# Miniprotein binders against q9h3h3: the designs that were tried, part 138

Target 1, 235 residues: q9h3h3
Amino acid sequence: EDGFTAEHLAAEAMAADMDPWLVFDARTTPATELDAWLAKYPPSQVTRYGDPGSPNSEPVGWIAVYGQGYSPNSGDVQGLQAAWEALQTSGRPITPGTLRQLAITHHVLSGKWLMHLAPGFKLDHAWAGIARAVVEGQLQVAKVSPRAKEGGRQVICVYTDDFTDRLGVLEADSAIRAAGIKCLLTYKPDVYTYLGIYRANRWHLCPTLYESRFQLGGSARGSRVLDRANNVELT

## First folded at step 9 (miniprotein)

Design QB57
Fold by ESMFold2-Fast, scan of step 9:
Structure QB57 (fold): chain B 235 residues (1-235), chain A 105 residues (1-105)
Amino acid sequence: as target 1 above (235 residues)
Amino acid sequence: TEDEVRKLFEKLIKLFERAMKRVEELLKKAEEAAKNGDTETAEKYLEEAKYLAIKARIIIYVLKELAEETGNEEFKRMAEEAKRIIEEAEKRLKEVEEKVKEARS
């Protein structure tokens, strides 16, 4: 949280988006090849800009797994951005509800569960669990950041098609927990990312909609999910 | 924090410049492919250019918010210049897109 950490992370993520990705695509690659691919490209060892000692000699922005049913649909992002700029010049109120309506109108509905883990065995194990869940059909698509030169935590992103579909968001949380993940998860709609909103701001536009916390002996799902915007427990 | 914000601003500007340079390269490649009747390749270059334009627009939004938050007039001027550059690039993108559509028909 020192200074503009969220903006620095956003800049790194945008740079990563523009560099090549290492992809296991289950639509065209047999599931039997996944374990070998995971062993070849553990995220704790794949370096952001390449290194003779790492699995990659060239820059890698993201390491991703696409599920068999994955069909990318970003919606009308250009229309969304144009409408956002028009809204800012119109003098009309900018609220979470207004932004939600812009997202629905332009079909920019995808979102993601985020988890941050230190480089090492636990990160690689967590990523392997998520990747298997994607290939087996419990999740649709996921990506993980490579290791940065200065170290620091790496991020795993697990995407869902529609942030307004609460059941779908909760099903993804359940699948992540079933894969053995026990850390804090936060859920963010991509509409905020496309508008450059990476933290809470003066318009009360907080990009985090949900939080998931693991619990061992509690409720049936193994986690408690909180709707952060309305401060309501969903599970 | 002013030095920290300046370094962040410089990082974002460099990323924006990288995206804009790549957009121009892709649009030239799309025009050449279209002139040669390779409309499938031209459409792939256009889609990549559109993706980068979206990313460049996000960078401008972040630059604008940082300029507003800091009240720095130099940062505001830099953000305004970046906005001018992207608007010109988006106009060129539409012109090339129309040329690709014409070559298809």
Scores: ipSAE 0.786, ipTM 0.887, lowest interface PAE 0.7, mean pLDDT 88

Design QB58
Fold by ESMFold2-Fast, scan of step 9:
Structure QB58 (fold): chain B 235 residues (1-235), chain A 105 residues (1-105)
Amino acid sequence: as target 1 above (235 residues)
Amino acid sequence: TEDEVRKLFEKLIKLFERAMKRVEELLKKAEEAAKNGDTETAEKYLEEAKYLAIKARIIIFILKELAEETGNEEFKRMAEEAKRIIEEAEKRLKEVEEKVKEARS
């Protein structure tokens, strides 16, 4: 989780994005079919490159669930990337505020809560809870990585439409906690991903905006959410 | 370490090369579909090519920062060459997009 681990994970995630996905799409598939689909494709058993002994014989990049109201809008990512390159060439100051304004201007607003879990029952149970929350409308869209050949932790990503909408980001955290998730969560806007920023850099930009920790018996909300940029607790 | 950074850089370059090869294949398929009057299929290939071009740009941004952090002139040259390749591919993508638009009209 230090050094260049983030860039290695980013490279693997980009390769996964390019391979086929297993998708439960609640916009076109009855919600009653979800439990059978989850039983057929538990993420601890779905292999990244296919295996006769797993649920898949062919490569799978991601396992995803799309909610009934999910309407993908990536914004103008190409315009964002061109503007970022021009900004760097211009010599003008680059700050968190500058990047936020580029994201708003190009409507590249989506973001995600991330959780990392070891392969096994806890991962499969967590994913099932998240998937049900998506199909029931408490979350909009989520995906989970398949099992890597070398093992290691798998990631669940839960997306929100607008990282500038703090209330929406916090509501997603609450829904994740209500689904029974107790591990560490971190929130990252997709604008950082599209600009190749996966860790702290020379401009002092941090791609992680929020951190959520489960608090047993303390907070009325069941979690403590920290604003990483300002080092302020929000809950 | 320097060896770890070099391995990461080479891994990213290989991923970039695979993306660029797929973009070329998709643009060729888009042109063939448009030539045959199948503009809907041509548009799907174009959207996939654009998606891969976005991923290739992400790789270039990472390569550029790794080259800057290390001060390695070889890495800087490799990142600049990758940038030339994606710029040529983006020009080609725009050319095919205009052909698809014309076939649709």
Scores: ipSAE 0.777, ipTM 0.888, lowest interface PAE 0.7, mean pLDDT 88

Design QB6
Fold by ESMFold2-Fast, scan of step 9:
Structure QB6 (fold): chain B 235 residues (1-235), chain A 105 residues (1-105)
Amino acid sequence: as target 1 above (235 residues)
Amino acid sequence: TEDEVRKLFEKLIKLFERAMKRVEELLKKAEEAAKNGDTETAEKYLEEAKYLAIKARIIIYILKLLAEETGNEEFKRMAEEAKRIIEEAEKRLKEVEEKVKEARS
């Protein structure tokens, strides 16, 4: 049931992270090769475990694009995990503010905008737009899940370096909208992922920090960004 | 159902075992690269091993939660064994990291 849905999703995510990735790395590959790469590996057709008739014969965990200036920094995740275990033992309240403090102390600051789309032309078009924005420098890095055996929606993740940098988070949202994306977006700090905190956790924490909805009647870049915890509009 | 929880637990254990096997393979490759003076390649293997160790730790957090929620004694023993294994792997990783540092001129 729902009580174990988050754990099942976490297990699938862990498996995907450990399997090979298909990567377009703009740090070492000319931007002129992107369109051919996107045509070769549309996410609606790349299968999670590989099969005849798909672009891949071997398992693929993620399809990713790294920007020219991308420099990964996970921070001190081991220190974060140790501090988290100490916090649980202490009996002190576990709140969003406490987790934010742990993340800042250990420099575990990255986060991501998430969008879920059904397999098909809309997913492939959305991914192509995001990938081009990454290669052109408007976004830093992004990845998309391959098609699962049972079907279901696929996810595009667009990363930012610092979830405490609201301007940076909002700039990423604007770039996503400028790429023509109109669906619901949600933003999750990676600190929650590293601590195994998903939906229906025992601490009743919401791992989603922001929500972005397309602003109807405006430009393609128009959006409303909400702080989910405080129900405060940021745009 | 209890059967669904057991299948999830077994899936997580298999993912953990796969990660630990890959960590050991990567650490051996890092040591060999360092012995041959290829410290750049050794560092890349170490980075991948650290990433997998972090993922394995997350799996343990989930395993512990499932064992605690179900009260299943078998699950508790399996989660405790996994914790022992990762702690040993993390010590091994630190040892290899020091060897890589020593190989730099």
Scores: ipSAE 0.592, ipTM 0.771, lowest interface PAE 1.6, mean pLDDT 86

Design QB60
Fold by ESMFold2-Fast, scan of step 9:
Structure QB60 (fold): chain B 235 residues (1-235), chain A 105 residues (1-105)
Amino acid sequence: as target 1 above (235 residues)
Amino acid sequence: TEDEVRKLFEKLIKLFERAMKRVEELLKKAEEAAKNGDTETAEKYLEEAKYLAIKARILIYILKELAEETGNEEFKRMAEEAKRIIEEAEKRLKEVEEKVKEARS
């Protein structure tokens, strides 16, 4: 049963965020070094805790690539969290619209496209494609999880600066598809993560805002994108 | 099962405690750098501490949700204690932030 799977995944993500990252930073590293770095650290071989025989001797939380123009801005997350507690205490309705407004008010606008792949050649190939798109400027920043002890699926996260900027979110989807990715993608705004909303709860909030499915035939964009919350097709 | 939920809750508490310990270490380093006029280093440590405090607050939300959903009184008490700890840490963080701002000005 799924039970508390979302909470377990959240705990793992928190632990990963606190451990060291392997980073290719295109702001300070020549793009010509990327292929060697990708060959040295394929995500299917990099182990979470530095197991013998892996490329890493130390724990690795995430493997990340920063684009040349990448400028992180998390907004006022502390103000967001304070406002969230006040909202809950007030007894006012908690809806996707009120969370969106809290996010805008506190400038907590980042979000990410997520894809889950089993360890192996397809994961490494997908990550290499995403990493090249980041270094070439089609995407801003991305990260991938290392291999877990259990050998479960790994996740690639591709970030955008503003989840309310539909054009930007869709452009990121197009760039992911152009990199050869054909699996299901889901988009999550970071505001839900910062408020600890990972599963269906008493407010019936869905933290996944968009869903992208690859189209096998005749698509100019290579995908069909759905707004899951409003059940509206964006493409 | 209840045993599986307890293991998850304990895992989250351990992660929270690790984050709180690191926040205090970073805040002490920020204060020391500020006292020595190294405001750039002080700002770096302060930003790292803020990031971890944000992550710890997320853990509090998850702990509260689990305690409420299970109705387990022990979990509710543990979540409330963790909330008290993070509130003290956040107060400490604001105090260090003001010291760093004063040193920069």
Scores: ipSAE 0.590, ipTM 0.787, lowest interface PAE 1.5, mean pLDDT 87

Design QB61
Fold by ESMFold2-Fast, scan of step 9:
Structure QB61 (fold): chain B 235 residues (1-235), chain A 105 residues (1-105)
Amino acid sequence: as target 1 above (235 residues)
Amino acid sequence: TEDEVRKLFEKLIKLFERAMKRVEELLKKAEEAAKNGDTETAEKYLEEAKYLAIKARIVIYILKELAEETGNEEFKRMAEEAKRIIEEAEKRLKEVEEKVKEARS
């Protein structure tokens, strides 16, 4: 395993957030235009920094789809970051419960299901399914990374508005599975992202709350969701 | 390798510098818009500056984590300097925000 993979991914995500996005906004664009937009901008072909052979000549950070009912609410992130620094100075133990309370106090509640796929037809097909689910109202908002200059896996992020609403998080998982997605999914609250906490952190915190694995067994749901912290099967 | 870690650290520093430069540009534009009575435009520039300051703060958190994990004294010094820079930028952001509020009222 190469070291610092989580840090490299975090750095790339930060750079991507600051570059232009390609957005299909269902709040202002008819749903009938989605298929043409997906054909024009398949994530396996959209290049991170632009290329004459790709759909884009300019850098693209993210390819995103906003649902009709999407209403962004990031909360008080500045207050969260200030409280985080005070917490570190206080000497109080830093635990998942402590971070959860900071997130609630500052209304920084959003989170996301993550899936990592290799560039190609399977990625483009998965993204198309997710995008249709967003436009049809089964999901709220999603984004996918463009193809990196050096290659590697691409990530699809499917957001929920409140990571403390377990039923809402599980409903998003169900919608992802209904869209035909069969790969491993992991769920991360944005509070961890805003505090720079990733898998290899010094406080031994797991920023991933849930893990979803596809299962065709007897369950009508089609997936098994694990609460990572408590090692409890939820579905 | 050490070269790979250094390249990552340099990439993060460049992201931080890019964000800080853009924050200062946006704050100057917000001040000018407020001075001209265009408080709506001033507020849009402030919101973008706040967003970038948040991103810059995340970069610092990652830099500090890398410095602690590697024990590299140079990285620790660079991360601490970046922290001082963002604290001054956040102070300036608050000052411009107050000027925009004054122009509105």
Scores: ipSAE 0.705, ipTM 0.852, lowest interface PAE 1.0, mean pLDDT 88

Design QB62
Fold by ESMFold2-Fast, scan of step 9:
Structure QB62 (fold): chain B 235 residues (1-235), chain A 105 residues (1-105)
Amino acid sequence: as target 1 above (235 residues)
Amino acid sequence: TEDEVRKLFEKLIKMFERAMKRVEELLKKAEEAAKNGDTETAEKYLEEAKYLAIKARIIIYILKELAEETGNEEFKRMAEEAKRIIEEAEKRLKEVEEKVKEARS
């Protein structure tokens, strides 16, 4: 099976969140500086812990771009975690529906589209496209992992404000596709991340709510988006 | 393998300990800034401490998941001890939050 790979990846993501980030903040930095910043810090070359010949001499957890309108709002995560402890103690069923209700009650609504790409030109090109979409206002905020010492795929995360707002989730998918991204995308609400629920969890929950696959649609490129929990096509 | 799971568990414990140490440092700095009338700086330290406490709680959830899946009593004991530590830190966080709020008035 996965041999606890999901927990290893979760542990690495936690460490990355707590380490310094390289940020292009469009709220305080002119958009004209983005291309130079992207050339200086291509994610395939930025190393997780700093290396000779790397653009960074110090550890980097994430490389991020904040849009002009970016305003962090995680909701009441402490209240969510307290309610989660109570739910586990209660013996009541833990289902996607109960987690959705906890998220809504505590306003922990953000989520993210995830794409995994091997280090190299394709990753750097995809990140540049996403970063430009953020600075131009088509996306709100995004981040990409640096290159790990062991190698392996890197992840680009593109955030939306409300995972229950299907239109907003679909608009973000469209903007990602318009940036030239053709790989598989999966969407994970942050509520699952805040509760430590990853793939192969003990409740058999699928923390990935939506899946986007690239496809040709008429004369324009587009995607098919699936609600994984209900097996319902959204597009 | 058992060795792979143990290494992961130890990595998570180290990460938890680092987060708890940083939370205490940040809460001390928040209290000091609040006493000196620098409520803006105190609020920044407090928000960083809250962020790390949230991350530490997530680490505990992952530790509990690993303990449950492996049936390892040592892992279960360590996860339960980490839970006690975070609960104490969260109580201190609320105390400092109230002091910062009072200084704002």
Scores: ipSAE 0.656, ipTM 0.834, lowest interface PAE 1.3, mean pLDDT 87

Design QB63
Fold by ESMFold2-Fast, scan of step 9:
Formats: sequence, structure tokens, C-alpha cells
Structure QB63 (fold): chain B 235 residues (1-235), chain A 105 residues (1-105)
Amino acid sequence: as target 1 above (235 residues)
Amino acid sequence: TEDEVRKLFEKLIKIFERAMKRVEELLKKAEEAAKNGDTETAEKYLEEAKYLAIKARIIIYILKELAEETGNEEFKRMAEEAKRIIEEAEKRLKEVEEKVKEARS
């Protein structure tokens, strides 16, 4: 509706990937240092290109927290991209099932829960909760965008290692909710990102696999999760 | 919305050019490290170059879809030129990878 928002966000994310990151790495840094690090670098105050009044004087692409057991495995992305180009020239149908099989064959299985929040206390509080969950081992890795020069919402990305493992994806959602997050969450497999699929496309593929909405069930907080690919309510 | 697509295209091309320049720098550094027997550093530069090539491929996929959606021949030409550039860079990357492999053994 607002004209290529998904592609603009993708461009911003790729530019951010190439700039320096602020990282709390629990594999090499004691967990006791996390609270001080979070106080020093609240995402609402860290500016994308540096500002005299912010914690950073130089550009920052992402603010990230790596869990103690985090071991990045992107799979064979080059093989995935080559196979994708071959599939397009083959004339075979391109469907969600075809993309899923391509991802499995090349071990490109990671995915992420996304949430968008306005700069301010709620964003900083949400990020702190997510960061603690990562350092404590309930989540593997997460990152948050810095404040953009033109303003607007910031994004928190919480990664899981296998989008085909539905239970694992739902466990990550539960951990996010347990951290106090109540906003809308969407889950996207990285295979779509590596193939440049961010929104409606000529193959009618939906890059969003799950959608999570906060719901209070009895005395316990939880989520209502929709399987967007099959249009089925899971909870 | 052709003006909107043009702005996005220009933004993506700038990111693509930055990635391609870094790939070239990293491949040169990988060759020098391999020539001097520092194969570990050479492999690190090579892996960084591969990562940037993956990002550049994503940009090309987006450019191609935008060109297809608009039917604009200028955008299609620009996307094809970007594809030619990355294919040359990937050929160079494989050449450097073989030099690093030879030095390692």
C-alpha cells in the first residue's frame, strides 16, 4: 500500500549488514555484563549513522546478541541460488512445496520471528527481554535495527535454526511471549530472503509462514498462531 | 510508481556497487595472503567475499523482479548489466579460491 515497503526494508537491511554491528557475544562475554551493555546501547538511542547525542559516533548496522551455544549455519546458499535459477529456466511449477524442498536439499533452514516497534521505552524493554532470553538459552540469537535518520519503527529479529521444525518455531514464539512481548509477530524462512522474495510475487508465494497474535488464555499468557501457508489456525 | 521504482533501483544499485568493490578488495587480499603462505587469513577473506557475492545475488533478484513488474526496458537492461558484473566477479572468486587451495596444500 505504501509502495515497495518490503523492498525498501530489504535494501536497508542489506546495507546494514555491511556496516559495523554492536554485538553482545555470550560465547566470550560473561552474562553478568549484559545489563550494563543493554543500558549503554538502548536501540531507541543508537542511531544508524551516528549522532553527537547518541551512544555511537560511527555508523551501526545492527545491535545483536549471540547465545552461548550459537553456531551459525547458513547452509549452502550458493547452491540454493544456482538451483533457484535452474528451476526458473526449467519451466517446472514453482510452489511453496518446491521452495521448501530446495531449502531442505541445500540445508538453508534458518528463519526468524519479526516484530516492529516504535522507538521508545517499549522497544528498549522488549529488546532487553529478548536479549536476556538469548543469554539465558531460551533463544539462540537476535538482532535489532538502530534508530533510522528519518525515524519510523525499528525491527527485532529472533532467529531459529530450522523453519521446517514447527515445534521449534512455536517454542521460540512462546519464549518471546514469556519475555513480555504482546505485539504482532510474523515468521519468515531465510530461504525467501536469499531468493529476493519479500512480498506478493508472480509465483503467488507468501514469504510469511506464521503469524502470532497475543492472547490471554485463562491465567496464562499465550499466543494464537496462524499457519499462513496452509491457512490453518494452530492455537 | 515508475519514479518510486527508479528510486528503489538506484538505492539497490548503490548497495550492489559497494558489495562488488568490497569483493574485489577481499579477493586481492586473499591472493596476497595465499602468495605469502598465510592460508588461514586468505580463507577468511575468501569466505567474506563469498558472503558478499550472495548478498549481491539477492539484489539482482530484486532488480529483475522490479524490471519484470514495470515492463521497463531500461530497468531490464540495468538488471542484466548487474548480472554480468556479478558473474565476472564469481568467476574471479573461483580463480582465487583455486589459488588459495593450491597454497594450502
Scores: ipSAE 0.774, ipTM 0.886, lowest interface PAE 0.8, mean pLDDT 88

Design QB64
Fold by ESMFold2-Fast, scan of step 9:
Structure QB64 (fold): chain B 235 residues (1-235), chain A 105 residues (1-105)
Amino acid sequence: as target 1 above (235 residues)
Amino acid sequence: TEDEVRKIFEKLIKLFERAMKRVEELLKKAEEAAKNGDTETAEKYLEEAKYLAIKARIIIYILKELAEETGNEEFKRMAEEAKRIIEEAEKRLKEVEEKVKEARS
């Protein structure tokens, strides 16, 4: 990643988290209303800071869909951050295994599959597929960024409950592929995000745990998933 | 360049200040809701404040990394000042959390 780009992207994501979200909540809204909601708020047209000519006149940070079983639980993030500061003071080696243990101890287990797409019909189609999978129960929760004034790629985030549950992470990848998604996917545990760890970090930690590439062929099944830490392909 | 880093640093400081102002606003709303017996609304404001405080702490981690990478003493001072502000906000948050718990019981 180019110098300081990760920090700039993190700052933008933080600002988005602070602004209002457009949410389709399947816990309280009938699934039959989803198609109309998706037509009203296509991510390629929803503007970050609002515009009379767009679907929104007010700022929107994220467009999200919550599944029927979605139960927000970020764990004890304050405890995680305190333990992280104590670890740095202790002088102990900081490794992927150490961060994994901190995450488990403080129940900060969520993670997400990420995909980056240019504004347009391809993005809107991909988001609609993901949103339907969430409402139908194939995925738990997802969000997509609105369109920035200066353009650039938008991101779709598909969350899983437990990054240490490899089968669960792979099941989410399969559900994303079944929804018609063919672009590159990368998986990041939220523990790295809460600790401000990005590609250009002093501990040389890779915050991306998995990478998924679409596989197309007569005998091919689903995705080729790479374990980034061990440089091993999981079929 | 150092000038490009300064722009990023200043953007992060402004974002941090915006987050701290919103945290205080949410904590006041949580206290008022709790006083009126609306503990469900108080819990919602409190959870939003906690989430923003967590995000503000992440900003401080990024600011500290930028200060260390550049060796700029001004950046180090600004990062330390932000740390003092978040620590005070976190104490305030715990005080309001206790008031909300007391109102529920």
Scores: ipSAE 0.649, ipTM 0.814, lowest interface PAE 1.3, mean pLDDT 87

Design QB65
Fold by ESMFold2-Fast, scan of step 9:
Structure QB65 (fold): chain B 235 residues (1-235), chain A 105 residues (1-105)
Amino acid sequence: as target 1 above (235 residues)
Amino acid sequence: TEDEVRKMFEKLIKLFERAMKRVEELLKKAEEAAKNGDTETAEKYLEEAKYLAIKARIIIYILKELAEETGNEEFKRMAEEAKRIIEEAEKRLKEVEEKVKEARS
C-alpha cells in the first residue's frame, strides 16, 4: 500500500483478530483429520470477507492450527501497557533493554516468526508444511491470513511462547526450515505489537528481533539467523 | 497528506468502536454467567473482553502518534476521546471481574 502501510497492516491484523477464525485444534481433533481440513481450507482460496464461491460464505479473520501441547499465556498485558505509559512520562531513556525488562516483569513473552507469500500453490504448500509440523509437535501454534485481494501477499505467523528463550526461538526457525520453507523470516516479540510499535518510531526501536535467511547445503540448521537488536550472528 | 491521515483516523476509529461494542456484549454475558453460578463461562467471556480492550488500547497508541505527527488539534481531541472511552470500559471490566471473583467465593 502507498501510504501508512504499517498502520493499514496493523488495523487489518486487529480487525482479523476480532473476526471468526477457522481452527484445527490438535488438542481435541485427531491428527488424521488434518489433511482433509487443509484441502478444505487452503489459505489462497479462503476469502477474508466471505464469498459463496469460496470455501467460506462468512468472514474469516485467521486460519489457525493449535498443537496438542498448546497452552496460551499472554501475561499481564494491561500491566505492561500501564508501565509503558508511566515510562513515557518518566523522562527516562526508552531502549530495547528497557522494553525487554518491562516484558519480563509483566510476563508478556510470546513472539512470532513471520513470512509473507503471494496467494497460490506455494503459499498453500508452505502452510500445509507448517500445519503438519504444529500437529506433529515440532511447532506450538501457527496462523495464516485469508485472501484479502488479488495479488496481495498473505502472512504466516509461527508463534513461540518466550522470545527471551533464544534456543526456543532458534528451534522454531529450524522446524520451519525442516518443513521446506526457504523465504526470508523475521521474528517479532508481541510486546512491540501490544505497545503499538509497528515501524519507525520516535524512540528508534526496531520491532524485529531476529532475521532468518535460508542457506543451501550449508549448516545442519539450514539457515543463518541474525540478532538485529544486538547486531550479532547467531548461526 | 491531511486527507490520508483523516482516512486512516476514520478507519481506526471504526475499528475501535467495533471493539468497544464487542467488549460491552462480552461483559454483559460474563455478568449473566456469574449470576447463574457459571464462573468458568464468566471467566472465559471476561478474558475475551480483556483481550479486546488491549487491542483497543493499541489503536489509541496509533491514533496518538498520528495526531502528534500532523499537529492537528482535532485529531488530538479524537484520540483523547477514544482514551476516555477505553478508560470507562476498563473500569466496567474491573467491576465485572470483581463480581466474578465474588461468585467464585
Scores: ipSAE 0.714, ipTM 0.849, lowest interface PAE 1.0, mean pLDDT 88

Design QB66
Fold by ESMFold2-Fast, scan of step 9:
Structure QB66 (fold): chain B 235 residues (1-235), chain A 105 residues (1-105)
Amino acid sequence: as target 1 above (235 residues)
Amino acid sequence: TEDELRKLFEKLIKLFERAMKRVEELLKKAEEAAKNGDTETAEKYLEEAKYLAIKARIIIYILKELAEETGNEEFKRMAEEAKRIIEEAEKRLKEVEEKVKEARS
């Protein structure tokens, strides 16, 4: 691995965003059909570019589940990007607080919990749990990457609508844990993604805001959450 | 390494070019749909074009940051050229958006 792994992953994610998605949309599809859909499209078997031996013959960028109340609101991303360029040209200090201010001003508030798992039963089981939580209304929306490499890890992204709402972010963590997920989770605001910030940089901006670790008997939520930016335990 | 960085830049530039080509195609389709009074289809193409323009901007930000961190003048020039291209595309996107609004009225 070199120092540019995050940028390579970002490039692949952007390419995936531009390809077709397999979507279970609970706004238009009865919840009773979810189990059959999950059995047909397990993420460990769905291939990124299609294969006659897999569930898909055509390319798939993402496998996603939309909750019944899902209403996409990315905010004013174009305004955010323009303001970011103006900020860099202005010579004003660029800090986590300044970036948070830009996100709030332009209503670019969404964020996501991420988990990385190897292809196999555990990935498919974790995705099924997350998908059911979304359809049941405990989470809002989620997606998982298809299989691109043999043995390479895949990512599950669970979105929340407002990264500045700490309670909401923590409630999503609790719902993920209640779904049986025990692996490491990291939380990233989408504002960093829209500004091309995928790792720590010269401005000391860290795109990972929270980290969640499973703890047996440690809390009512089943996890400990760390605020990475301030190095403070939240639970 | 330098070779790994160059491959990353080439991958990002190709992705940027793919996005820009699709933006231009979508904007032409939006104009045609608006001209024919199919404003719903025009809005759909316009939204897709905006989405791709956002992705293209992200690529430019990654290219600029990597070029500045490494001090590579060739990469800085490539990032600046991509920035000029997206700025022209965004100007055209606003022009098409205005035509779609006019057709709705």
Scores: ipSAE 0.768, ipTM 0.880, lowest interface PAE 0.8, mean pLDDT 88

Design QB67
Fold by ESMFold2-Fast, scan of step 9:
Structure QB67 (fold): chain B 235 residues (1-235), chain A 105 residues (1-105)
Amino acid sequence: as target 1 above (235 residues)
Amino acid sequence: TEDEVRKLFEKLIKLFERAMKRVEELLKKAEEAAKNGDTETAEKYLEEAKYLAIKARIIIYILKEIAEETGNEEFKRMAEEAKRIIEEAEKRLKEVEEKVKEARS
């Protein structure tokens, strides 16, 4: 139906990346100030371009929370992109395995759990829970999109350091669930983003590695996590 | 529609141009900071320039996919020109990175 929806969303995300971010940085700000910051800047009310009546007077690309121990390491993305171009020129098959190996070789290992929610109470409540988990040290870093001029769903991204560390990815899912999140989550490695690979691509690569669905398991609350590529349940 | 695809392509080109202009501004600031012995500030400008160069390359990858899928020769030429621009910017970025290293040591 929509031929270039993924590309359009990518363009919007890149424009947002280039605009100012509204950040709570737990490395330099006391945790006791978080609740006031969340009350001042609920993502359902922070507008992309600073509409009258919103908490912001200037454009905001992203609203983010950095954990006390957060130390960004994107790896060698330049080397990754060069190797990707060489692989394409070589004419050799492009598979999930070859892309994974490129990511490992260049230490481009970060990834993220994504959730999409409509503007409103549920979004603001979900973001507050995630932000508290980041400041308390259960998660490393997270961001949420501001409210778009045309409306539509907003996205919360919760990052992990290493998409090849399955236990770490699952631990982040558990922390998200412990924060009260019950919606569908999908996990995507950043390597796909750096190579311009979105869901619709000519190599039939799926950038979504895992899906998490909320489920009650007997006496314990938890989630069911699926490995999308192998159709295997991990939890 | 054809008009929608053209608008998307032009939007991506404008984002690419914004990124390239900002990269050049940041590289000049990084050189100035390094020359003044402010290597910490120079490294921050360099890091931001690298981030934008990475984004610019992603834009080129998307532009190329749109050009290939549509078969539009004009789009192919524009994507190829953008690739030449980023390659030149990456050479300049490497030169500034070496200058920052020299100032640090």
Scores: ipSAE 0.750, ipTM 0.868, lowest interface PAE 0.9, mean pLDDT 88

